# Designs tried in a protein design chat: VH-VL binders against o74379. Part 8

Target 1, 220 residues: o74379
Amino acid sequence: MSFQQRFARALDVGYKNFLSKDAVRNIFAYDNHLRGLVQKECKIHQTPYRVPSDLMVQSASDPARANLFNYSSQLVNHDFFFSGLISPERPSADADLGAINLKPGIDASFGSFGELKSQMVDVGNSVFGDGWLWLVYSPEKSLFSLLCTYNASNAFLWGTGFPKFRTNAIVPLLCVNLWQYAYLDDYGLNGKKMYITKWWDMINWTVVNNRFQATRIESL
Short names: E, the ipSAE of ESMFold2; O, the ipSAE of OpenDDE; V2, 0.75 times the mean of E and O plus 0.25 times the DockQ between their complexes.

## First folded at step 8 (VH-VL; framework fv_ebrasodebart)

Design k4 (at its last look DockQ between E and O 0.02; V2 from the best seeds 0.00; counts 0 for: pae O 4.2 > 2, placed apart)
Fold by ESMFold2, look of step 8:
Structure k4 (fold): chain C 220 residues (1-220), chain A 123 residues (1-123), chain B 108 residues (1-108)
Amino acid sequence: as target 1 above (220 residues)
Amino acid sequence: QIQLVQSGAEVKKPGASVKVSCKASGYTFTYYGISWVRQAPGQGLEWMGWISAYNGNTNYAQKLQGRVTMTTDTSTSTAYMELRSLRSDDTAVYYCARGPRYYDFWSGYFDYWGQGTLVTVSS
Amino acid sequence: QAVLTQPPSVSVSPGQTASITCSGDKLGDKSAYWYQQKPGQSPVLVMYQDSKRPSGIPERFSASNSGNTATLTISGTQAMDEADYYCQAWDSSTAHVVFGGGTKLTVL
């Protein structure tokens, strides 16, 4: 199913106490526009159309296809962002069950979930320009950390040794959209801090934990 | 507790098709891919391809392009590999293995393997 | 399309160090992985991303990857380490995977 079909309920009712349905619809309208631009770029560069994540990887090393990268990367980021939210159809209490498994690592990396929240809000509010704030994990260091990326850049391709995956690589677990189109309608230019604070309450920690568990290597 | 359980052994004639299933349990199926690897008797491992349950992409070994189809059913956490137009040199044990992750879906290593499915192609 | 070359066999006495090589063009620019397979069993991942060891794999297993060669090293080799060992790499541009031909490790 399409991206809009997967989030039909959010398009209908929004995210209570976070984003109005009109704000959600505006973000998804932009997402649809980007999908059109991806198809146009694929024709321009004679690149066979594929899912946005493949197009992102294929164009990442090619300056001539920078537009294709930016558009496809933003589509990937939108999906990751919305997929990490408590859906309008799910109880918020179920989302909190994942936090229990994450707590030891979050405590070791930040001191507490409360400190993580404070850092995400403060760092996110301090971002100059459009971009994304990420919670990431380093399997090598066994530590969580924050990463800020600018414009359409993302944490999936962040690090040294791309395309080869190296020991310094980081794994994205969670992101928040800091582009003005995400928060301007409901929060205004001066409401970015409140937007990030309200976003925090919408995090589906079960999804974040499932993403984290995918980094675990267990073999016996 | 992570397990990949494959369907049973099959005997086929040249020109037939075979479809092997791989039922996953103990992890979140949609954040991973499934790779298929075969091993002819007395031979080494041969990668056949993979499918990502995360983004739906497939990548097939060039040797098998046009003869292989890989699919998933996320509601049952099951992956399928179908090999068509079978030849006698397709006789092998076919393994499924948990492959690429959602965060590096362009790279892969196989941390959990199914028990294998013997497919015998006899004329 | 890459080719990974392994010696067909390696023999070692118990307690000694075994070294299994895997050669490929610019293999050090790729991630290397190692699998152990005992007769009648499925492969088991023993080293990943050049030199990392999964939980439950003994510390006597180590690996490296540089230049054209990846190496699996087993120190203090035991009879239970007798198996076939395969190296594996992938090409990020095509997402295609290649295995080495395998090395039979014999512990005499």
Scores: ipSAE 0.425, ipTM 0.747, lowest interface PAE 2.6, mean pLDDT 87
Fold by OpenDDE, look of step 8:
Structure k4 (fold): chain C 220 residues (1-220), chain A 123 residues (1-123), chain B 108 residues (1-108)
Amino acid sequence: as target 1 above (220 residues)
Amino acid sequence: QIQLVQSGAEVKKPGASVKVSCKASGYTFTYYGISWVRQAPGQGLEWMGWISAYNGNTNYAQKLQGRVTMTTDTSTSTAYMELRSLRSDDTAVYYCARGPRYYDFWSGYFDYWGQGTLVTVSS
Amino acid sequence: QAVLTQPPSVSVSPGQTASITCSGDKLGDKSAYWYQQKPGQSPVLVMYQDSKRPSGIPERFSASNSGNTATLTISGTQAMDEADYYCQAWDSSTAHVVFGGGTKLTVL
């Protein structure tokens, strides 16, 4: 199923055992709102950039374009989050096949997938405020790790001097949205932990593996 | 502004090699791959291959395996495409395009394109 | 080898809605992207990820997907929309890019 089809389906029926259709619609409504805001900001700043990822990079170090950065970055994160999910009804039987390929690295880094899940749930639940929790890979270290970013910040532009200084030392593989609007509808103010727990079951590990392999595949 | 600027037109004999350059600017070069797409006169777009500016990994179209080599120079933000053993049917406009993103080579679009390089192969 | 099939040509009168289809087995798994190419020019991305438009692309451009067919729709077609349109997808099994054969859109 294509991304478009998956998203369309999610709007109709939600994600089973994860997000209701109403929750999804609210999230997507916010996303659409952000798109509108990005377009407005582009007009204001007369930026020639065409896609959110470029707008994000361009505006990251410009205080005058702070809104553009936040809106565009949030869109990038949003897309990355949802593109990493299985279809709403989990019709694909091979959605978890990618986990097999990730197992050696995950085991080496976290001990097990179970431990990874536990850590993501705990770390995510411990985050105060809005943000994102990422699973990232370090090609140099050959290790997986967790990264938490706040607000609209992300792992793509992660660096010691963010936003001016970025690093390619880490590659994002998946993320979970920790903004309150992402889970309040279905889980409430104290439902963050359960939200992340249910999110785990919706991860498309094939997509995660593809992202992982992007850093490892040999030249053909 | 994001730009991909390609080298100039080439005229080659059959059996020769051509190397086209694509200089990128306006974005973080290593965040994206560079794809090469060619278009024969009056024909459609044909994907030639992809190179990651992040790690140098490549994937070439099956029909061009063994004849094409893609490289990048991160210091100059320049991508190169070399096509060897040129044939008359290699006559085409060759485009470099930005994409896919380095973290996802299984999907992606090409949002910026070079101006194209005409390569003519004739006896 | 994955193939994307497009009609070779589509004609519409100004103000009418143009629909360009792209069919392929791989489109069931991945989204299609669309490019516009005018004579003597480089292709221009007009639709990407989940029917999104790059900045500068008019709202009259939209895209949809049903089964193994992606459709680019241009509402209120204008003379300036006359061009070749290409769909593009990825073959996930080979990590190769596939282009459709292209559709010439004529605005009568």
Scores: ipSAE 0.025, ipTM 0.620, lowest interface PAE 4.2, mean pLDDT 88
ESMFold2 (binder alone), look of step 8: mean pLDDT 90; pTM 0.932

